VH-VL binders against tRNA threonylcarbamoyladenosine biosynthesis protein TsaE (tsaE). Designs and how they scored, part 3

Target 1, 162 residues: tRNA threonylcarbamoyladenosine biosynthesis protein TsaE (tsaE), of Nostoc sp. (o52749)
Amino acid sequence: MTIDQMTIDQMTKIFLADKESTLNLGILLGETLTAGSVILLEGDLGAGKTTLVQGLGKGLSITEPIVSPTFTLINEYTEGRIPLYHLDLYRLEPQEVLSLNLEIYWEGIEIIPGIVAIEWSERMPYKPSTYINVLLTYGDEGSRQAEITPFNCTISDLIATK

## First folded at step 1 (VH-VL)

Design d06 (framework fv_modakafusp)
Fold by ESMFold2-Fast, scan of step 1:
Structure d06 (fold): chain C 162 residues (1-162), chain A 121 residues (1-121), chain B 107 residues (1-107)
Amino acid sequence: as target 1 above (162 residues)
Amino acid sequence: EVQLVQSGAEVKKPGATVKISCKVSGYTFTDYYMNWVQQAPGKGLEWMGWVNPEDGETDVAEKFQGRVTITADTSTDTAYMELSSLRSEDTAVYYCARVYGDYPRYGMDVWGQGTTVTVSS
Amino acid sequence: DIQMTQSPSSLSASVGDRVTITCKASQSISSWVDWYQQKPGKAPKLLIYKASSLESGVPSRFSGSGSGTDFTFTISSLQPEDIATYYCQQYNSYPLTFGGGTKVEIK
């Protein structure tokens, strides 16, 4: 084989007019995704990635504030339907990411499985076998666009319902 | 241009409360955390805490817990720092300073001009 | 709390001199240190972030280096407008902590 190719569900583009739209997308994902789901967050500079994760928290019925894990690297929220593991890899080199053994968060062997949301996933030297890539890009007048691409999984019914 | 403008100097009695404002312009208020920093006369800088204007979450240094309240009003793009039970040791210049909430979160790149608070009997 | 110790507390130098300031953290902070300049009666100004990155618009004579516990800030050729107090600040963990400052004066 030339290059490892994962089974890709069809990419979906979602127009996000404002912050509330980004939050609502997160809520939908938080209400629907099962334990062991991994969301890889990529995209332009700005607060949109954190807003999406705040939506995930709301969708999971987490009442404590969700904040970017700037200094802690990993924030764990366990009060909801299933745990939320929020990671920010901005500060790490690829070799440092390898030492974190991130796979424990989605394999369900050592750690209670939940939703894993990884910001700056571009830093990862490897990817889970199954994940949802969310690319947030700037649009006009403060709008954003989300490009949602599932890898070796399907969320097309969820997106179509939205 | 990006600007943080603080309220004017205050003279207070011991036991009083002071509330300092920091009005921002030239950027999206909710994209940056707002830090508050104290500098006593002839002394160095001491971090007091921050607020995330996007969700109102705050973190306050242990030394100031119970006396400091930090808030943000997104309708007026203004951050506030309220310090109660004032002591002579609280005589200082107080600065607001922003730090980017997503990227990069490395430095406080824009500061207010400072507000002098004098606590005297 | 992480304690940041700056050395020296003050120095006097001539225009054109190389000025070096050091900062030592009480525990490892990786590269999570910034450097600020504060001129008399003014608010601090960010010069260096993440130990060695030059802030946009800051003159190239300013530089930073180091990792772990030992950090250095350098002015390659001191100018009259550089007379100020310089502070290091760690952001490896809360609470954020500043060094005691280094006052730079002209001889």
Scores: ipSAE 0.000, ipTM 0.513, lowest interface PAE 11.2, mean pLDDT 83

Design d07 (framework fv_modakafusp)
Fold by ESMFold2-Fast, scan of step 1:
Parts: C-alpha cells; sequence; structure tokens
Structure d07 (fold): chain C 162 residues (1-162), chain A 125 residues (1-125), chain B 107 residues (1-107)
C-alpha cells in the first residue's frame, strides 16, 4: 500500500438522541455492511461504543448476548448473516495487540471474513489499509454524535443496496 | 499540514542535563511513534529512541540507556528528550521525527515523514 | 543490532547522470527499508518507504528496489537540487539503524 491509497473520504455526522439511537445506528450498519468491513471505534468510556457493537450484532441477526471482550481480547460471533469479530483494546499493551494478528480477520484466508469492530482503536500501533472510523462524542441533553469517516473507501462501497 | 516545532539551541557545560521539546501541531499526536535522532557535526544520523504517546511506551537505544529519557505529554501534544551527564561528544543537532502512521501486522511504522527543524546542543567547558 | 552498510560514502556526478546508491543489511530485513534525503543545514526528508514506494510529492526520478539484505536507491537523472546526503534506514527491528550516508555532489 502507498500513502496515496490512504485518503479520507467525506465524513458523515449523525445526531444520536439517546442510547436507542446508538443501538439503531449499529443495527443499520450490521444489516448493510459487507464481509471484510473493519470499524474502528473511538470515544470516551460511556460514549456508546459497546452499545453500537450490540447494534451490529442485532443487525447481523446474532441472538447471543454481545459482551465486552475485556479479558478474552476478542469475541467471535458466527451465528449471524456474516461473522462479527469484536475486540476491545482498552487493557492491552502494544505487544499484546501485535500478537492478535488482526489482519486474519479481514483477509479471508484463514478466517471467514465478517465485520471487525475494534473498541479503543486509539491503542492500535497499526491500522488496516481500508476501514471506517466511528468517533462517538457526548452532546447536549444526554445526546451523542457519531462522526463516521471512511478511509480508502466510501460508505456506499461497503454497503449492499438491496 | 502536520508540523513539528522543537525548542531552541542550548549551550551546556559537561555534566549538565538538557531537555528538548517537540510540539506537534496540525495532526494526530497520540497514536504515532515519535522518534529522536542525533547527528554529530559532519556525521550521519543515529537513532536514539522513540515513544508512542498513547501507550506511554518508550524504547531507548542501548548506547543511550541510562542517560536518555523520552517522555510525552498528550495534553500539550509535546514529546521530550532529556539527555543527562553531558559530554563534549554529545555536541550535535537533535531531531524529532514522526512516523507516517502506516504499519503492518508486526507493529512496524513506515517512514519518518515529518521532521522537526532540529535543536543544536553544544557542550563545551 | 542490525547494521546497515551504505556505499559509496560519497560520489560526484553530472546533471542528467544516473546515480545508484547501495545499502546492505547485516541480516534479512525483508523489505523494511526507508530512504531519506538531507540537504545541508536541513532536516532529513523521506523519499522512499517500504523499499520501493515513492513518498507523496517526491519526483519520479527517485526510486528504490531490493529485498532481504541488498537494497538500491536510484536517481534516474540527477538535478542540481538533488545535491544532498542520502541515508537508508531499516525498521525490521529495534533499535532502528541508519546507513552511514552517501554524499552526492555535482562535478
Amino acid sequence: as target 1 above (162 residues)
Amino acid sequence: EVQLVQSGAEVKKPGATVKISCKVSGGTFSSYAMNWVQQAPGKGLEWMGWIIPIFGTADVAEKFQGRVTITADTSTDTAYMELSSLRSEDTAVYYCARDSGYYDSSGRYYGMDVWGQGTTVTVSS
Amino acid sequence: DIQMTQSPSSLSASVGDRVTITCKASQDISNYVDWYQQKPGKAPKLLIYDASNLETGVPSRFSGSGSGTDFTFTISSLQPEDIATYYCQQYDNLPLTFGGGTKVEIK
């Protein structure tokens, strides 16, 4: 990959009035994103990152509870439309992140490709060549804002139409 | 565009300590490796160490271990390199440099694509 | 530590000449090599990363090649503004190490 391939496309801002709105954004993404999609989740504790991933699970028709992979490092959910690979890097050192071999989850060679959702992506010493960054910030009156920025792709390229 | 601005030139006596700052503006600080490089007069480039600010992880080349401390302050987007027990052979230009932020699965950073202007340190009696 | 042996240490060439600089690693470093240009009194500038990739904004006359232990950097047609010292640098393992540099001058 060349640096010319790492471009930032148009950022989309989405107003999220409450926790249900965050869940519903996750559901939309889970219903529409194609296998091999990588979502990097940023934001402070309590900003809704886990809620968004729970939405991804529902959008994929995963019925088992989506829980934080704090101690397992990664949780794999394979019962849905496509797999969901959920990582939480909050407690990881750089060497531990390197040992995860994250690329296997989007290459489709050793592991069935699905949606990869990485919480605390700020901890990553490396980034995939193509990803969607989702920044969740607090707004007024208990609301939140999602800033969705695709890198080396467009949202339209990563979602199915019908 | 991303810029790195270093503190000004220093003149020190042998045995003193010098602390050089490198402030990042116009781009992301916390998730990029920030390198420190020494260049003695008329000599080549020598890597001293790096820090990845978000992790607080600093690695220092063995030649400089015990005398060099590399730190970062994410509240001010500033990296620091402190060199103690100065000798005349420490007279050099010191550069900070940020890696491009592109990496592979082994955690390697590609290219130091943004450099500070350099800080001249002169050690004389 | 991985040693980077760069040659030649200096060269003089004419405008329009093809200039080649070589860099040898003391062990296999795959393609984990960058090349930098340093003009007198200035900070280094990244030209090539990952052995053969041209940095954005760098003229196409600059190129890199190689893998394993042997790497080359080429200026296909030397221009006056290319007067500088050029350095290779490996990033396979810590500590990061630079070659000794090649000073390029116009005859």
Scores: ipSAE 0.006, ipTM 0.480, lowest interface PAE 16.7, mean pLDDT 82

Design d08 (framework fv_modakafusp)
Fold by ESMFold2-Fast, scan of step 1:
Structure d08 (fold): chain C 162 residues (1-162), chain A 127 residues (1-127), chain B 107 residues (1-107)
Amino acid sequence: as target 1 above (162 residues)
Amino acid sequence: EVQLVQSGAEVKKPGATVKISCKVSGYTFTGYYMNWVQQAPGKGLEWMGWINPNSGGTDVAEKFQGRVTITADTSTDTAYMELSSLRSEDTAVYYCARDKLRYFDWSQTYYYGMDVWGQGTTVTVSS
Amino acid sequence: DIQMTQSPSSLSASVGDRVTITCKASQGISSYVDWYQQKPGKAPKLLIYAASTLQSGVPSRFSGSGSGTDFTFTISSLQPEDIATYYCQQANSFPLTFGGGTKVEIK
């Protein structure tokens, strides 16, 4: 639905009753995040990571269907407000991730800056200097909880008060 | 290299229980879900269920619920399928098959084929 | 459960012919259809996954297409070693379900 609460320690915890709530969280993030933002998505299988990225796409006004990049590793969507780079590291070992040189997607040197969303970011042996971690966990009765933690940035700088 | 090897043929009486093994080699057993598929003589393929060897979590098709138990032993890299209360209609070849990829998101499960199969185990149920 | 209706049940064709098999889902399954080949006395072999993606090592004469409810599997130039039964399988929803199979024979 909407952001339900924020914590004093710069973490935001959000109750997600269903799939629609997860899509809406993604839409909010896609509407508000600036080019160069990196979102690291963590959570067990089925926790809603791809659903959140589908929401990101809608928030960016991407009309192309967003699919898991499990076999292609990277899907690029360029029709929206800013580009969306969607990665899924599920099938990779940490050593294999090193060879992908993922930093080109957030350095802003070789490619046009956009939102970078990385599923299974637990597989990364290194992280960007600035990112937003989103941990999705199972709740009661089919619900989920999202814990949004910015690193080297603040939520208020990323999500407008409006 | 990557290989699934199943236990040998079984002949059972009605009412008995059969337990089929599927030993894996050449890949990380806990990294892939394992499916079980039944094929009656001269008939098509029917999915029975799957196991996540990492967690031990299973799902079984409604037709087989109550009679099928799927387990995994991570110390020996072996999956098992146990079918109880055998009937003549259970005479079939049983296959284990590794998920190429399985992704679960909310109530939906996304599968991308079964890429490695065991050779099959023939089970004959006769009086 | 999602029903997969496969047609034809059997066909006979000559070497070099184009062979087409169809599969219809009882409800929308996007592109989550896989195709398998099973030769007599052997385990099934994955040929196509996600409706149109060719499995590594599978000859390019095999292809798949379709989305939603209607799917097609094609052998562009039938070879003698292609004599087998072919199955579609939906991968969209639990439980996984197979089509009834299509037996391909050389006439």
Scores: ipSAE 0.015, ipTM 0.515, lowest interface PAE 6.4, mean pLDDT 84

Design d09 (framework fv_modakafusp)
Fold by ESMFold2-Fast, scan of step 1:
Structure d09 (fold): chain C 162 residues (1-162), chain A 122 residues (1-122), chain B 107 residues (1-107)
Amino acid sequence: as target 1 above (162 residues)
Amino acid sequence: EVQLVQSGAEVKKPGATVKISCKVSGYTFTDYYMNWVQQAPGKGLEWMGWIDPEDGETDVAEKFQGRVTITADTSTDTAYMELSSLRSEDTAVYYCATERWELHSYYGMDVWGQGTTVTVSS
Amino acid sequence: DIQMTQSPSSLSASVGDRVTITCKASQSISSYVDWYQQKPGKAPKLLIYKASSLQSGVPSRFSGSGSGTDFTFTISSLQPEDIATYYCQQYNRYPLTFGGGTKVEIK
């Protein structure tokens, strides 16, 4: 684990030396987060958001290839420990997002609870009452940095029992 | 020192195919989408399509579907745009341009190649 | 496709004048519009991103505003080096679409 942690106002900063480090962060999150977790993915284009979600899938024991849902809007992966719902709101206006009834993915009433990963979350006219913001940015020499900020929850509250 | 360098001017006959290259330097090629933009003489800018160099995923504007192929070679950090069945109305300057986010800010197409002139004439 | 209607198609102004260019989207694009400057024989240069954010290194006399469907680009005090064609571009939906351009000339 190449975790270099600094916590300020519930934010955790993690240094990611390479693409493999980004994948491994995703694996850790996929292994540890509980059903009903919502991750809002922010960051530079090409900064590893797809790699992070591929890691989430591996951590959940999903063997199906994880691809960007840019054109499909929602990709659902149900073969793992808990489901993974991967959304990309880039092509949608806020009014169109309202018609998707996204709350069904985190309420746990109609849809089986899992991890929800949402890209372009600024398109959302509303947010879940609890969520984790993950911001990926470039560093030097191909490195990345992840900033993980929980909202209305703590990271320890979202970690699976071990 | 981010730079996009395009191949040189081309003169083609109607019905021919042209392939334009765009070599990148100063950033990680697979980190950013590469766009292609057409500008006919005295006209405005028209988006043709983009490629994600990491996985080869492309999207091509409807006007160019069936005639445009966009590819990337990660071993040489070079993107390509191939336009087939050339017509006189394809005479234009073609640009490659990359969408770059810096410091958590969206920059749109911040870095552009110098352009490649393609002339289609008999 | 989202259509971007840019006006005027051309204008002439004096050095020091305030220049305003408008861009109207055929449907709401929130703030997802960029503005470019293109000088003769050169590639476009990004000036404003996300409707109102000034690109690093671009002079402060350039500004943008608007949201939804109506956007404006302003040069507060026109300089000789600002002679160029200016384009708006939306990135709310694919395909990406540009306005028709506004040619800015000195009187």
Scores: ipSAE 0.000, ipTM 0.508, lowest interface PAE 13.0, mean pLDDT 82

Design d10 (framework fv_modakafusp)
Fold by ESMFold2-Fast, scan of step 1:
Structure d10 (fold): chain C 162 residues (1-162), chain A 124 residues (1-124), chain B 107 residues (1-107)
Amino acid sequence: as target 1 above (162 residues)
Amino acid sequence: EVQLVQSGAEVKKPGATVKISCKVSGYTFTSYDMNWVQQAPGKGLEWMGWMNPNSGNTDVAEKFQGRVTITADTSTDTAYMELSSLRSEDTAVYYCARGPYYDILTGRHGMDVWGQGTTVTVSS
Amino acid sequence: DIQMTQSPSSLSASVGDRVTITCKASQSISTYVDWYQQKPGKAPKLLIYAASSLQSGVPSRFSGSGSGTDFTFTISSLQPEDIATYYCQQYYSTPLTFGGGTKVEIK
């Protein structure tokens, strides 16, 4: 068996009928995930990745607007329940990602731990030891699907206990 | 209510082809994988293969490769399993079953919802 | 292929007894084991998922444990309606594989 087959066997698939459904999935994740969680976001342009992160922000009780960090590379939101670190690797080649020292965002040594959401995570030549992969794809009749796959963990390991 | 409803019993001659349907209701068909399982009379359960109805990807157990075709019709929320070149040893009950999957709130799940089964008798 | 070796093949016990069934994987499969109950003429019913999690609506007398290669399924107080064949199944890797089954009968 290959790694891809193993991933499929442990995937949660969620039907997303509209933008509101994608936002609500983000809200659920923002309400439940613990500090130190890393979400790797994959999918085509327009598939709802920014909407999902906007939901994460709402779930964390962040009051300022969540905007795409395509220009700034990293947007930090520190006013919520725990911080949200929103990254977009669209403009970078894998070798350039190595220079960002992204591990500081999930190690909890240099900065306050929070939820890390990385768009265009397929640009990463290395990954955290523990993460959740979220793949957003187009579905039937204009809908979307989210495929959520945890790596080296369970989602239960990452849910807040209180 | 989540239900998988299979087509009725079939009686076939050796060398024929049988196509079994599994109609889904109560959930989004493309959001869960579908499996096919064979159970010969008085024997245990044997996995035949699965399909991802969203992508169309399939995987078939080595024993059934070349004889089994697994398909889906998303317009009717129906999965199909077609078994060709039937032999008397193919006399069995065939089940469709939803899963496995990982749910963000409840964890890892196997095949949680099963069809009622379709009896296929190959006359010998 | 991952082989699932289930034991015993059959057992007879009295109402109220503790019944234990074991399942051994030919390689490490973490906790990706389900346990099913099948009554004559019926489809299998999921009782335990992820080695130890009780499926919604299933009585608490059913439990599971184990990780890696060795897994155990227990009925803490056998009831007459528990007469059935029980199967373990791994979903760590395709092809998905079942144990040979354990037929549980009342004495």
Scores: ipSAE 0.000, ipTM 0.477, lowest interface PAE 16.7, mean pLDDT 82

Design l04 (framework fv_lerdelimumab)
Fold by ESMFold2-Fast, scan of step 1:
Structure l04 (fold): chain C 162 residues (1-162), chain A 124 residues (1-124), chain B 109 residues (1-109)
Amino acid sequence: as target 1 above (162 residues)
Amino acid sequence: EVQLVESGGGVVQPGRSLRLSCAASGFTFSDYGMHWVRQAPGKGLEWVAVISHDGSNKYYADSVKGRFTISRDNSKNTLYLQMDSLRAEDTAVYYCARGEYYDFWSGPNWFDPWGQGTLVTVSS
Amino acid sequence: SSELTQDPAVSVALGQTVRITCQGDSLRTYYASWYQQKPGQAPVLVIYGKNNRPSGIPDRFSGSSSGNTASLTITGAQAEDEADYYCNSRDSSGNYLVVFGGGTKLTVL
């Protein structure tokens, strides 16, 4: 198998009945992930990506409101257990993403390591060597589905605590 | 099945008022933001107003701001549009449409379903 | 400049492919959704969030987006596809304001 090849045991699908379920998934991720973790968030507008990141913040004990950085590109939250770096690439073409030097957020060299959450990660022409992909899709009336796929890392501990 | 049914349209003289209703069924009404969209005869679609799932946030198109009021009664699964100081330019079919779930500010930018529409004609 | 621009009319031969375009600055920030409207009927959502189809919408309908332009493609056009098509997006302000394109009348020859 190549490094990019998904295994059956590596992918997790989670039914999210409501907004609270999406928030709670975010809380679990915020409580369990270590500094240097990168979450790539994919999914359509309104699929719950911002709600998931709000959960991440709560799981990190961040008390300030978390809002989408669609117009600011990057919001940094430093009051929690570890920093949260929230990025939104929605307004950018892939070639414009290359100029942002996003790697500084997960290299741990120039920026203090934390959780990096990138919305609209479909716009990235390159990805970090390790990351967790979260695809949020619409389900039946008001529900969502999260498809969680780790790359060069594991969510076994996360699954066990769920 | 998810359904929206508008009522309250009719012929009205300029300067008068009308109240439109939209009855929702087949889904949890209180979980969704709701919109009014209008279409003048032979013209395109024009967004009119939105109300959040709990009624706490409301936004209006500049063309109706100060004259129209959107409201809802979640206990009756009903959306309303109070139209005051009506003008000939307000003549249109008015549709109610279901909008976002979850996050009002980052919600979807599409509408599904739409009601059948109710015609409002403002004439002297 | 939050206005969305559509050509007022396009034609396609039965069974052929047609592309309807929508252009505006808001499309640099938000994806377009597309609606089909037949005479005397309410609009029907056919594409949302760039290229997703609601249940019941044929797979011959697809969406695409690049820069300030969004497109609706109908492959193998059928007679029942003859309708007005509208794009919509959020206002560039991001304050949950909505803008619609002027509409494109599709004639299937």
Scores: ipSAE 0.005, ipTM 0.516, lowest interface PAE 12.2, mean pLDDT 82

Design l05 (framework fv_lerdelimumab)
Fold by ESMFold2-Fast, scan of step 1:
Structure l05 (fold): chain C 162 residues (1-162), chain A 122 residues (1-122), chain B 109 residues (1-109)
Amino acid sequence: as target 1 above (162 residues)
Amino acid sequence: EVQLVESGGGVVQPGRSLRLSCAASGFIFSSYGMHWVRQAPGKGLEWVAVISYDGRNKYYADSVKGRFTISRDNSKNTLYLQMDSLRAEDTAVYYCAKDSGSYYEAHPFDYWGQGTLVTVSS
Amino acid sequence: SSELTQDPAVSVALGQTVRITCQGDSLRSYYASWYQQKPGQAPVLVIYGKNNRPSGIPDRFSGSSSGNTASLTITGAQAEDEADYYCNSRDTSGNHYVVFGGGTKLTVL
């Protein structure tokens, strides 16, 4: 068995002591993930999902500030190593998500491939065939825990670096 | 700069198969979606098929669905169209076309090959 | 499914302005792109997005879009502009289907 087989549908738990730890996890993912990667972010309000995406941007060498798409549903950042597409589905009903044609961001037909980060992915009525699920939950004393589960893919570079 | 060169066209009998190739150069082939578009003699442009940058996602016009298969080899910068069960109505010049990679810019085909003629007759 | 409608032919006198129109429901959601095709040649992109020109396309070519209608305007038509012009857009189904107009043959008198 190869390391790739070990990471397919295998969950990894990561203890995150503070905001900097969450940012650093994002940086690692931004440095190591290839174009076409989809990250589905789940978890509590305030659990660090936006901080993780800010880390992704920093890992991609994006210099402009990464902000939640509060009044736009999608923010696109194209100046880095590869593009970052940041979506937040918090305010949407499932039928509204269908109208976004989200598949264009991970199919790589109409949009050049990058890293796609979707906050509140629980709102999606469908999911891509390949993705990394990241569940962020609160811990004690300001800590968090990340549960990282790849689906039909490998994060062997992330496991080797950790 | 950017070049797309189609090959593999020719005269074939109905019910037979033909495979078209498109050799791409001058851009990062593995980063863009690719399309096949055809044009029957004296007629307009008709979209045929599209394939994603990594080859995992494919869509076809209803007229060719189940008969044609689009594929790509990113290591060779080459796009393919396998055409099975050919019909007289498939007679056309077949162009490969590069997607611009911009959703909001109306999915323009920013570069086209010169085309390869496929004639389906006795 | 959607359809894009173009008039089959239009003519313009040398040096005059001509407008070629494309209509369809998909244009309410997506911009049209415009292609020039001369006999025996591959299509060439002349306008994309609402009114963007690729490098090398003369500034006499411009685009506009309103509602379900997109237009290609050639201001001061030249003899070399004689060609077939096609619009395209994305199908309203939200899939990756592309729809082309039927084409407009431009004659420069």
Scores: ipSAE 0.008, ipTM 0.614, lowest interface PAE 8.5, mean pLDDT 84

